# Designs tried in a protein design chat: VHH binders against Formin-like protein 12 (FH12). Part 46

Target 1, 299 residues: Formin-like protein 12 (FH12), of Arabidopsis thaliana (Mouse-ear cress) (q9c7s1)
Amino acid sequence: MASNCEKMLSKIKIPLPDMLNAVLDLDSSAVIIDQIKNLIKICWSKEEMDRLRNSAGGDKEVLGKCEEIFGELMMVPRIEPKLRVFAFKVEYPSRVSDLKMWMHTIIAATKEITGSVKLFRIMQTSLTMQVLRGSNVECGLDSLVKLCDNVYLMHDFCKLLDFGNDLVHLEAASRIELETITNKMQELFDIEEEVNDEFLASENDGANFVGYRNVVHDFLCTIDGDKQLLNILYAEVGGLVNSYIAEYPSGVRFKEATNILTRFVETFYKSREEIERQAEAEKEILEKRKMNIKQNGNL
Key: E = the ipSAE of ESMFold2; O = the ipSAE of OpenDDE; V2 = 0.75 times the mean of E and O plus 0.25 times the DockQ between their complexes.

## First folded at step 20 (VHH; framework vhh_7qbe_3)

Design p3 (from n1 with Q104K; at its last look DockQ between E and O 0.77; V2 from the best seeds 0.00; counts 0 for: pae E 2.1 > 2, unsure alone 59.2 < 65)
Fold by ESMFold2, look of step 20:
Structure p3 (fold): chain B 299 residues (1-299), chain A 123 residues (1-123)
Amino acid sequence: as target 1 above (299 residues)
Amino acid sequence: QLQLVESGGGLVQAGGSLRLSCTASGTTDYMGWFRQGPGKEREFVASISSSGGSTYYADSVKGRFTISRDNAKNTLYLQMNSLKSEDTAVYYCAVDLSPEQWKKLWESGYDYWGKGTRVTVSS
């Protein structure tokens, strides 16, 4: 729609040279880069350009401004790769931060799971008790599934032990898919490759692009350092996860095992709260009966 | 505290028989046997209720092993017939502890599993 192009242009109050310099200086304005990307998609799309021509009718000023901006952008050598490098640079800090946070969460949770004496005791107890009583369970994790399904067994276990703060990262880790981490790591490798390709290709773009090339070179150094650190974390995640799931039947993955544990912990504390609530209600009923008896005895 | 003493293990030829015994202390509901073969996880073998009316067996031992108990002697038995090389393992006695006994075990740091009794089936 022509309103989309007009809306984008009407909100921009910076001169075209300043917009082009923002792209080439690789500044941090993600709003400007999104607007430029959308204009390029509209101007390059045969469908959108035809719609603008048809729906605008006499709206030649909107078409003229779009063509002016597009023409200025297309005078930049290899503008589309340069825009991709700019977009990567803007998005890069959050991508690395997310990966670090996800991997640290899994590392912390896995260490808590394998280091919890209380969790080990409950799994050992649950498996032994259920199997002796004829339940068809094969491992500690499977026994926790059965525990969650049996209110009377869960009640017994709630009064036997308390996890305390053993598994504080478990819930957060349960929301993380390891395949997503792998894919996001690969995307960073692909980003470094594309940024490097543009750095090499820009060698002959001229003196006006020396500043651009310096910024891209610094970015490549940053990416390389971060990828080395992320690969170390990824290897640690792999080792800890493999140790954690090795105790379960083949085919059980990190997400499945972690979801079972998360459900168990949630069910455990829900049952524990219900037991405590019932005990408090019984105490209050007894106190009310004692007070009513004394009041009736006075009357 | 929990006292489980396993006995009756030894070396036996394939197709042969052994009888394992376990004496338990205290009140027990279900009693049973677990085993751990070389490089394998501990697995359930058989169990029996205090009344002797309910028995359960792992599929791998059904028809070959018979569990029984003598409540007067507080003793659990496992009659193992038609033994195979796959039955080679350390066999452990287990009991269904009361909630109080489980809590006491956890607080003491005492291991629920004892030394067991070794069964080796040769061919």
Scores: ipSAE 0.414, ipTM 0.813, lowest interface PAE 2.1, mean pLDDT 79
Fold by OpenDDE, look of step 20:
Structure p3 (fold): chain B 299 residues (1-299), chain A 123 residues (1-123)
Amino acid sequence: as target 1 above (299 residues)
Amino acid sequence: QLQLVESGGGLVQAGGSLRLSCTASGTTDYMGWFRQGPGKEREFVASISSSGGSTYYADSVKGRFTISRDNAKNTLYLQMNSLKSEDTAVYYCAVDLSPEQWKKLWESGYDYWGKGTRVTVSS
């Protein structure tokens, strides 16, 4: 297996000194994130360098290049933490954006679900009808599950209900796990601590790192601001989810509820399409019959 | 518009009996009773098919309550025997609506629940 160093050498499009300068300037425009990740891996493999040195069959040229890379890396105080800070900074906007998007999606979906009078009426009507018929359903969501399995009932509802696109964010929300949001937020906060540690440690790195420290400081300030916003959103998500559970005392978790609702909506629309197709087919048959009667001179 | 009118509720002592009636403006395949006690959610009590051949009861009322119907009169009955304090509630009549009836109710925004009849069982 080619050493991490060899892999890095094969992918280097930018001279290492330039790359390091970009890292120290925290300039994401000049470096590809994958290159930075590779460099981070190389930093962990001091053992790899020794292996390369001891490998009788290694390409001397490759070894020399690797040694050069290591030499340059070692000239930078705490190069690994700095590379990690850089990598985090590059990925930071997308991570924050994703978190915001997920939380907003959940918020929107929850509001749509709880605010849908039509959905509520469907659930209550379905529940009552099924219970009258001897079904063991206990709640509206359970009723929807059974309704999805009953084509006749679904068709009846489809004929009666103008159930529109009231749940726009439901499908997207059904794909989001709350645990993922929590984990990703925690990860962000953990990395923030690492960035802060590096910032503090860099105080004595020398005059050449003053610019670096300033940029890192600004980045930390950005993170702090975003953290406050994310916490507010997270609190709102929690509050809405809890309120939803209180309103629909089925004991069903939010994710399960969204899945059930998604399935219902899908089945509802499919049923509607089928009804429409049948109606069209019947119309065509009638028209053909009329045409045939006309052709045969009976009209 | 489908109308449901419940009657027969009142005050009764524990161990006593009451008979509730519900008059519907039309016939449906299934009819039944629900009840809502103080501070409780509405719960199923009993249901009966159009022919009377199928009856369903909540476990809490099984053996004590009997549901029946007279299709000629469009009337649903609930004979309640051995009444307990826990049976204190407003009792509502419900029907299995036809598609046409559903449509009308849906369009009107009307809840297919009647006003209910109050049953109070004193200890």
Scores: ipSAE 0.311, ipTM 0.756, lowest interface PAE 1.6, mean pLDDT 83
ESMFold2 (binder alone), look of step 20: mean pLDDT 76; pTM 0.781

Design p4 (from n1 with W106F; at its last look DockQ between E and O 0.01; V2 from the best seeds 0.00; counts 0 for: pae E 21.9 > 2, off the site)
Fold by ESMFold2, look of step 20:
Structure p4 (fold): chain B 299 residues (1-299), chain A 123 residues (1-123)
Amino acid sequence: as target 1 above (299 residues)
Amino acid sequence: QLQLVESGGGLVQAGGSLRLSCTASGTTDYMGWFRQGPGKEREFVASISSSGGSTYYADSVKGRFTISRDNAKNTLYLQMNSLKSEDTAVYYCAVDLSPEQWKQLFESGYDYWGKGTRVTVSS
């Protein structure tokens, strides 16, 4: 018991009173999340917790530091749930900020893709070119795959067309996994459930915990407001994504379509840069030739 | 199978008011209003929690529109005040019966939609 407990305690670097005060205040900015997670692991040792609860008599001072720590934890009703609520509150702003950023990025990118006249014309031209060449393509998107695979055709294409800055959010959106958004949303709903369960359970903790309950209540109000906003954003993401992929063959998914477009944009700009470099080198050679002619012609 | 029936749309002068209603044929969870203006994409207007305690509004309608619900009648309301010409749209009622339904990203996060009610605001 002492061996396992001491192993876990070696990972705790913040004084326990400071950690417990931060937990009950739910507003400490000095708390290290990893330290709280280590403390939660100690509380999860049910066998060790039950032994300390049954032996709370005078052995606290004689036994090792592990049992002193467990003794202090036993003084707080339902300390493990309270530690989890604290950890949630510390991580919560980052979790909501990430979800908002991811969903706003997808919304912006999807609006750009569906609203770009230049992209529409590029896809029409690419499709027409591939059909005229005898390629078996089903849509403009499929034709872009073929275009990216043919470096000479892409170079000719880049000389004729441009889409400017219509797709500024595309690259960022291509890095976002939609299933990750769904999973992270569910994690937040699970967090709200745990926070609410502790709020209800703490009703009988006594007058010393009224301040804690008020802070938890305020946190629940914040979560409820953010949850509503996130659900609204998620509904908008779904509608925009469905509209975006509706023009493609059945079974094309958001990630497939977005990756094809991202690859096309990257290949397009690489080809345009290569064309620009070749043009600059030709100008330098021509200027050198003009200088040599002028020097020789004056003689 | 849930049915949604909107009503209360019509023609109104700028600065005027309308109240939209949406009656559901059964028990509902989260409800919201969306709108689609001429030549525009469908956009969010307002939403309300199953208990009615939490509401959210698009910035364009904050302070002018009020969402409410009567769970005994399975009815959602949208009170629209200080109407502007840009509020001209078809207004849709939407319902989410289960939070898990919103995981279907290739479908909207709302399971059921009404047929819409048209609101026209004349300057």
Scores: ipSAE 0.000, ipTM 0.087, lowest interface PAE 21.9, mean pLDDT 75
Fold by OpenDDE, look of step 20:
Structure p4 (fold): chain B 299 residues (1-299), chain A 123 residues (1-123)
Amino acid sequence: as target 1 above (299 residues)
Amino acid sequence: QLQLVESGGGLVQAGGSLRLSCTASGTTDYMGWFRQGPGKEREFVASISSSGGSTYYADSVKGRFTISRDNAKNTLYLQMNSLKSEDTAVYYCAVDLSPEQWKQLFESGYDYWGKGTRVTVSS
C-alpha cells in the first residue's frame, strides 16, 4: 500500500513551502482542500514517519521527498491543529449555509402545513368519509395514508377543490432529518472549541505567527456571530415542530408526517392527471364515433 | 344546502338512557354520529348505511348504543343506553356526502358540522 506520503507526493501541484504559507495565512484560494486533508493524515501517522525513515528498500527518491515533507511540517509548531483550522475555515461557509438552508426549509414547510386550510379540510373530509364507511382510521394523517392506497377514494377527492401548490417546501423538508441538523450544529461547536484552543496555544509561537493569530481571531469572531444566529433558528425550528405536534396529536413524528403528506400530495396530483387523461380519451372516442356515424349517413 | 340539526340531548344520570335525533336536508349513503367531550378531540361514535344493513360502532359504545335511520323522514337516531360519565359530550350528526356535495360545501365556506346536541351524564 502506497504510504500517505507517496499519495501526497503524487498530488502535489504546488511547492510545500507555498502550501504551508497559505495555511498560515489561512488563504483558501491558494490551496486545494484535499491536499490539506492529505497532509493532516500524514501528521497523524507517526508510525509512517518512522517506517519511512527506517525503510532501506524503498525508492530513495521517494523517501527523500517524504523526508523533506516531514521536515518542513515539523518546523511549524502544532502543524496538525493549524491544518485542521485551515480545513475548517475552508469548509465553514458551506456548512453554515447548509444549516441555514435546512432550518429555513423546515420552518417554511411547517408554516405551510399548519397554515393550509385546504389541507386541513381535506384531512377532515377524508377522515369523516372513511370512518363513516367503517374504516379503521384514527386521525387525519392516517386517513391520508389510506387514501394513497385506495385509487377510487383518491379519485373522488380529486373532484374536490384544487388543493393547489400550498406546500411549496414540503418535499424539501421531507428530506431533512432534524437529527442531522443537531449533529451538524454540534460538530460546528466542537470544532470551534478546537480553533479556540489552537488560538490560545499559538500565543507563544513567536513573532512570525502574529498574522496567523489575527486571522484566526477574526475567524473566531465570525463563528461566534453565526453561532448566535444558528441558535435562534434552531430554537424556532424546535418551537414550530412542537407546535405542529400539538395541532396534530397523532403521535407521528414530524419527519414521518412530512413524508406522509408528501406522498399524499404526489399521489393526489398524479390521480388528478390520470382522471383528466381518461376524460380526454373518452371525449375523443365519442367524437370519433360521432364522425363515423355522420360519414356513414346515419345522421 | 346541507343542513344538519341535532336534538335530544340533556342531563341524565349514570345508567340512564337518551335518544338523539338528527334531521338532514337530504339522504346520503352513510350517516353517523360523532361526539366531542370536554378537553377532548371529536371522535367517531357510530354510523349506518342507507339500507340500514351495515352499522359501525366505536369500541367505547358498542353494546350500549344503537344507531338507526328513517329515510322517509330524513332522520338519524342514536339510542344511548347505560350511559356513563365518559359519554358526556356534544354529539354531532355526520353524513357521507358525494364528492360533488363536498365540493359545493367547501366552496361555500359553510361548516360541515351542525351545532350539535349536548349530553351530560351525572355520576
Scores: ipSAE 0.025, ipTM 0.520, lowest interface PAE 3.6, mean pLDDT 82
ESMFold2 (binder alone), look of step 20: mean pLDDT 81; pTM 0.831

Design p5 (from n1 with A94V; at its last look DockQ between E and O 0.01; V2 from the best seeds 0.00; counts 0 for: pae O 8.8 > 2, unsure alone 58.6 < 65, off the site)
Fold by OpenDDE, look of step 20:
Structure p5 (fold): chain B 299 residues (1-299), chain A 123 residues (1-123)
Amino acid sequence: as target 1 above (299 residues)
Amino acid sequence: QLQLVESGGGLVQAGGSLRLSCTASGTTDYMGWFRQGPGKEREFVASISSSGGSTYYADSVKGRFTISRDNAKNTLYLQMNSLKSEDTAVYYCVVDLSPEQWKQLWESGYDYWGKGTRVTVSS
């Protein structure tokens, strides 16, 4: 297996000094993130050089290049933390965007669910119908589950009730786990701490690192600003979840509820489509019959 | 339980000044302000670190608003100068909590937004 250093060498499109300059400038446009990740791996392997030296089949040229890389890396104080800061900065916009998107999706979906008068009516109607038919159902969501399993009842239900597309974000929300949001936020906060530590540690790196510190400082400011927003969004998610629980006392978790609702919506629309197709087919048959009668002179 | 109480809102003329206050039942690493104008989404206004050494402002309020805090009084302030009609909003005090801390709060039934304080800027 090629050493991390060898792998790096094989993928180097930019000279190492230029890469390091980009790292110190936190210029994400100049370096590919994968190269940075590879450098981080190299930094972790203090034994990498020894491994290369001990590898009986190692190309002396490759070894020399690796030694050069290590030498250059070691000249930068705390190069690994700096590389990590850079890597985080590169990925930061997407991470924040994803978190915002996920939370907004959950927020939107929850509002749609709790605010949907139609959904409420559907659940109540379903519950009532099933209870009258002798089914033992405890709550509206349970009734929807049972309704989905009964094609005849669903068809009857579809004929009686109009259900609009008012749950626009339901499907997307059903794919999001709250734990994922929590974990990703925690990761962000943890990395922020690392960035801050590096910032503090870099105070004595020398005059050549003043620019670096300024950029890192600005980055920390950005993170702190975004962190406030993310926390508020997270709080809102929590508030809405509580509201949901209050509205649906069956104790069903949000994820489970979204799954049930998603399945119901899918089944409902499918059933409606089938009904419409059948109606159309019947109409066609009737029209054909009328035409045939007319052609045969019976009209 | 963390409690935040906003105060200081009111009616002010354009170009005027207003100072908002937020009293907190506990200390957090960061505190800040959000606002929600009529028909608008809630937006970030400003935040400040526990030490007061780091302050952040939305571009729309930069140079006009100043955030500060008194940790001894557990109070957050927002000095708003050169107020504009666009600044009309309900202002909310916010705190920096970990996801886990937020989770604990909303599981306990905490009102994460609170009442806020209304600022109305007249033309």
Scores: ipSAE 0.012, ipTM 0.273, lowest interface PAE 8.8, mean pLDDT 80
Fold by ESMFold2, look of step 20:
Structure p5 (fold): chain B 299 residues (1-299), chain A 123 residues (1-123)
Amino acid sequence: as target 1 above (299 residues)
Amino acid sequence: QLQLVESGGGLVQAGGSLRLSCTASGTTDYMGWFRQGPGKEREFVASISSSGGSTYYADSVKGRFTISRDNAKNTLYLQMNSLKSEDTAVYYCVVDLSPEQWKQLWESGYDYWGKGTRVTVSS
């Protein structure tokens, strides 16, 4: 129907020649990026345009506008790949920043977990105490799960130590899914290959595209440098996570182990807060009794 | 401070028997044994309450090992029968410490795990 063509046309709010020039100059204006994403959605092949003509044949004006846009797009060799390179270039800094932040968080958290003497001590103590008393506890991590369910024993452990700043990245790391990092890394590398393929293919596009090719070349150099850094971080994440998980029974995943530790730390500090609240309440009751006894004796 | 002295380890052939003992210098509630095999993590073996009324065993040693206690001598025993090569380990005597005793141990820097007694089972 003509409403599908009209809806697609309404997404193009900047003159098409201006958008195409921005793509060729790799202009990173925020306004232009939203328009480029809309153009990608309407980059039709000849076959796709023919199918649109058949479905929208009742409105010649809307169809004529669609054909005008299609004609302008087809004047640029490999316009769809060029649009994708542009969109990627605009999104690239945030993608790299997110990956670095996620991986540094996991690296920091796993180093804190494996390096915390306090965490090691409480896991071993909890395991020892529970199995001696007949509890069916398989490992230190399992002992923390069961400790969370024993209010009195948890209260005793809250008096023994305070983790302080030992585990400051733990909660943030518990929100990160390793599969997401793997997928985002793969997407970045696949798009880099696509950018390189377009750079090579554009060699024969003519003198009007020399500026475009120079900017894409510089972008590829930037990507290559960042790729090397990201691969180093990714390898470090893998090594640290594998070492961390190796301390537990086969089949325990990073997220599972990290969620258990996060729940334990949350329960630990909730219990510590309750102990402090009870101690303050008892102190107030004793002061009231002390004052009442003094006043009663003075009457 | 509480002191534990393990003894009775040695080299035995598979199917043989060995008796471990541990003498404590103070009053304890639960006492027990842990072991650490070559390249393995430390694991629970058996425990017994001060009254002797509650005993617990790891599944891998049930029916073969018997834990017992002589409170007059403040001594813990582990009778190990039908020994297997999988039982090769350093065996540690442990006691149930109070939270205050754990805190004192940590603050002093002393290790909860002593030197243990070595058991080697040859095939």
Scores: ipSAE 0.428, ipTM 0.805, lowest interface PAE 2.0, mean pLDDT 81
ESMFold2 (binder alone), look of step 20: mean pLDDT 76; pTM 0.777

Design p6 (from n1 with E107D; at its last look DockQ between E and O 0.01; V2 from the best seeds 0.00; counts 0 for: pae E 18.1 > 2, off the site)
Fold by OpenDDE, look of step 20:
Structure p6 (fold): chain B 299 residues (1-299), chain A 123 residues (1-123)
Amino acid sequence: as target 1 above (299 residues)
Amino acid sequence: QLQLVESGGGLVQAGGSLRLSCTASGTTDYMGWFRQGPGKEREFVASISSSGGSTYYADSVKGRFTISRDNAKNTLYLQMNSLKSEDTAVYYCAVDLSPEQWKQLWDSGYDYWGKGTRVTVSS
């Protein structure tokens, strides 16, 4: 297996000194994130370097290059933490954006579900009808599950109900796990602590790192601001989800509920399409019959 | 528009009997009774098919209540025997709507629940 150093050497498009300068400047425009990740791996491979040195069959040229890389890396105080800070800074905007998007999606979907009078009426009517017929359904969501399996009932609903695009964010929300949001937020906060630790440690790195410290400081301030916003959003998500559960006491978890609703909506639209197709087909048959009658002189 | 009118409720002692009636303005395949007690959610009590051949009961009323219907009169009945304090509730009549009736209900925004009839069982 090619050493991390060998892999790095094969992918290096920019001279290492330039990469290091970019890292110290926290300039994401000059370096590819994958290269930084590779460098981080190399920092952990002192053991790997020793293995390369002791391997009688290693390419001397490759070893020399790896040694050079390692030497250059070691000249920078706490190079590994600095590389990690850089990597985090590069990925930070996308991570925050994703969190915001997920939470907003859940918020929007929950509001749509709880605010949909049509959906509520469908659930109640379906439940009542099924119970009258001897079904063992206990709640509206259970009724929807059963309704999805009953083509006749679905067709009836499709014919009668003007059920439209009231649940725009439902599908997207059904794909989001609350645990993922929690984990990703926690990860962000943990990394923030690491950044802070590096910032504090860099105080004695020398005059050449004053610029670096300033940029890291600004970054920490940005994170702090975003953290506050994310916490507010998270609190809102929690409140809405809890309120939803209170309104639909079936004990069904939010994700399960969204999945059931998504399936129902999909089945509803499919049924509608089928009805429309059948109607069109019947119309065509009637028209053909009329044409044939005219052609045969019976009209 | 389908209309449901419940009657027969009142005050009765525990162990007593009552007979509820529901008059519908039209015929439906299934008819049934629901009830809502104080501080409780509305719950299923009993249902009956158009022919009377199929009946369903909640476990809490099974063996004590009997549902029946007279199609000629468009009337649903609930004979309640051995009444308990837990049976105290407003009783509502429900119907299995035809597609046409569903449409009317949906368009009008009408809740197919009647006003209900109150049953109070004293200890």
Scores: ipSAE 0.562, ipTM 0.871, lowest interface PAE 0.9, mean pLDDT 86
Fold by ESMFold2, look of step 20:
Structure p6 (fold): chain B 299 residues (1-299), chain A 123 residues (1-123)
Amino acid sequence: as target 1 above (299 residues)
Amino acid sequence: QLQLVESGGGLVQAGGSLRLSCTASGTTDYMGWFRQGPGKEREFVASISSSGGSTYYADSVKGRFTISRDNAKNTLYLQMNSLKSEDTAVYYCAVDLSPEQWKQLWDSGYDYWGKGTRVTVSS
């Protein structure tokens, strides 16, 4: 165990005081994160903790270099909560960025769906076609489901219509579950409470931790600002989704409607690509035939 | 339980290229690549944020390797160019989703690693 710690430290060349200062400054990098994770795993083993806890005196004198480092780490007041705050600070920018990306994608997709005149006309045409064929359909969405299930009907349908770039965010939105966004937002705010608890508790850690407390306070202020912005964005998602779903039969949920549209768009463009490939192949054959006719006509 | 499956390893000559893939069974936040050469300790290679906006590389691979991800497919990639014999290793993808994952390390010592994919670079 001590050999593994020394080998890891030699790879990173970060003195322990600098590593601890990086944690306390909340200064994260991928190299520091990886090495702290491995150090925690090694140093928090039950065997090593019991060995160090049961030392009868002169802890620094009986410790090897790696065990001396572990002992000094354990002397940091409330080191485990401080490491959790560090871990949260590392993940925080990506967590906020992901939430914003997911919610912006849903907002863009719902605005595209509700604002597309081409999609509206496609659903009207599909519904009319299915009614004329004697199909029992409730709405445009129902008609799209039946259209997707019939390759020959889809083939004929997509020769006549196109919706261009109206629904560019639809596929990405179909991969997003609204409950995941809600859960991730709740997790973020619950973890903020843990950061705040450590900030308050660190008041008792002494003058050497005033800098740490300042950095954590600044982090909490950033979280508060982002929380307000994320809540505004979440409310917009809810309003747009509610308005979008209200135009369909009761009981249709966002994911169901969006999945139907996504399957339709994918099936539509696969059929259109096949038609275009066939048309290009026929054009090549015709041009080759015209060239052969021209050659024979010159005889 | 999150599952990670690496692929794309193989035998390649020095100066060649390989692209590694890692498919996750669920949503992931922070992802990275690590490697363990014969008789060596596991070492960091590259990492990428959940959005893909932030990337980090070990000095030994900087400029030669490119990490990327496709969140629609829950897949992490490592493009490895200008391969050297020193790059011979088992490559592992790993995930660090949240502070809750750090808490589990403290409580249970659990690792979030794939089984690895072997890359061999011949002279």
Scores: ipSAE 0.000, ipTM 0.164, lowest interface PAE 18.1, mean pLDDT 74
ESMFold2 (binder alone), look of step 20: mean pLDDT 81; pTM 0.832

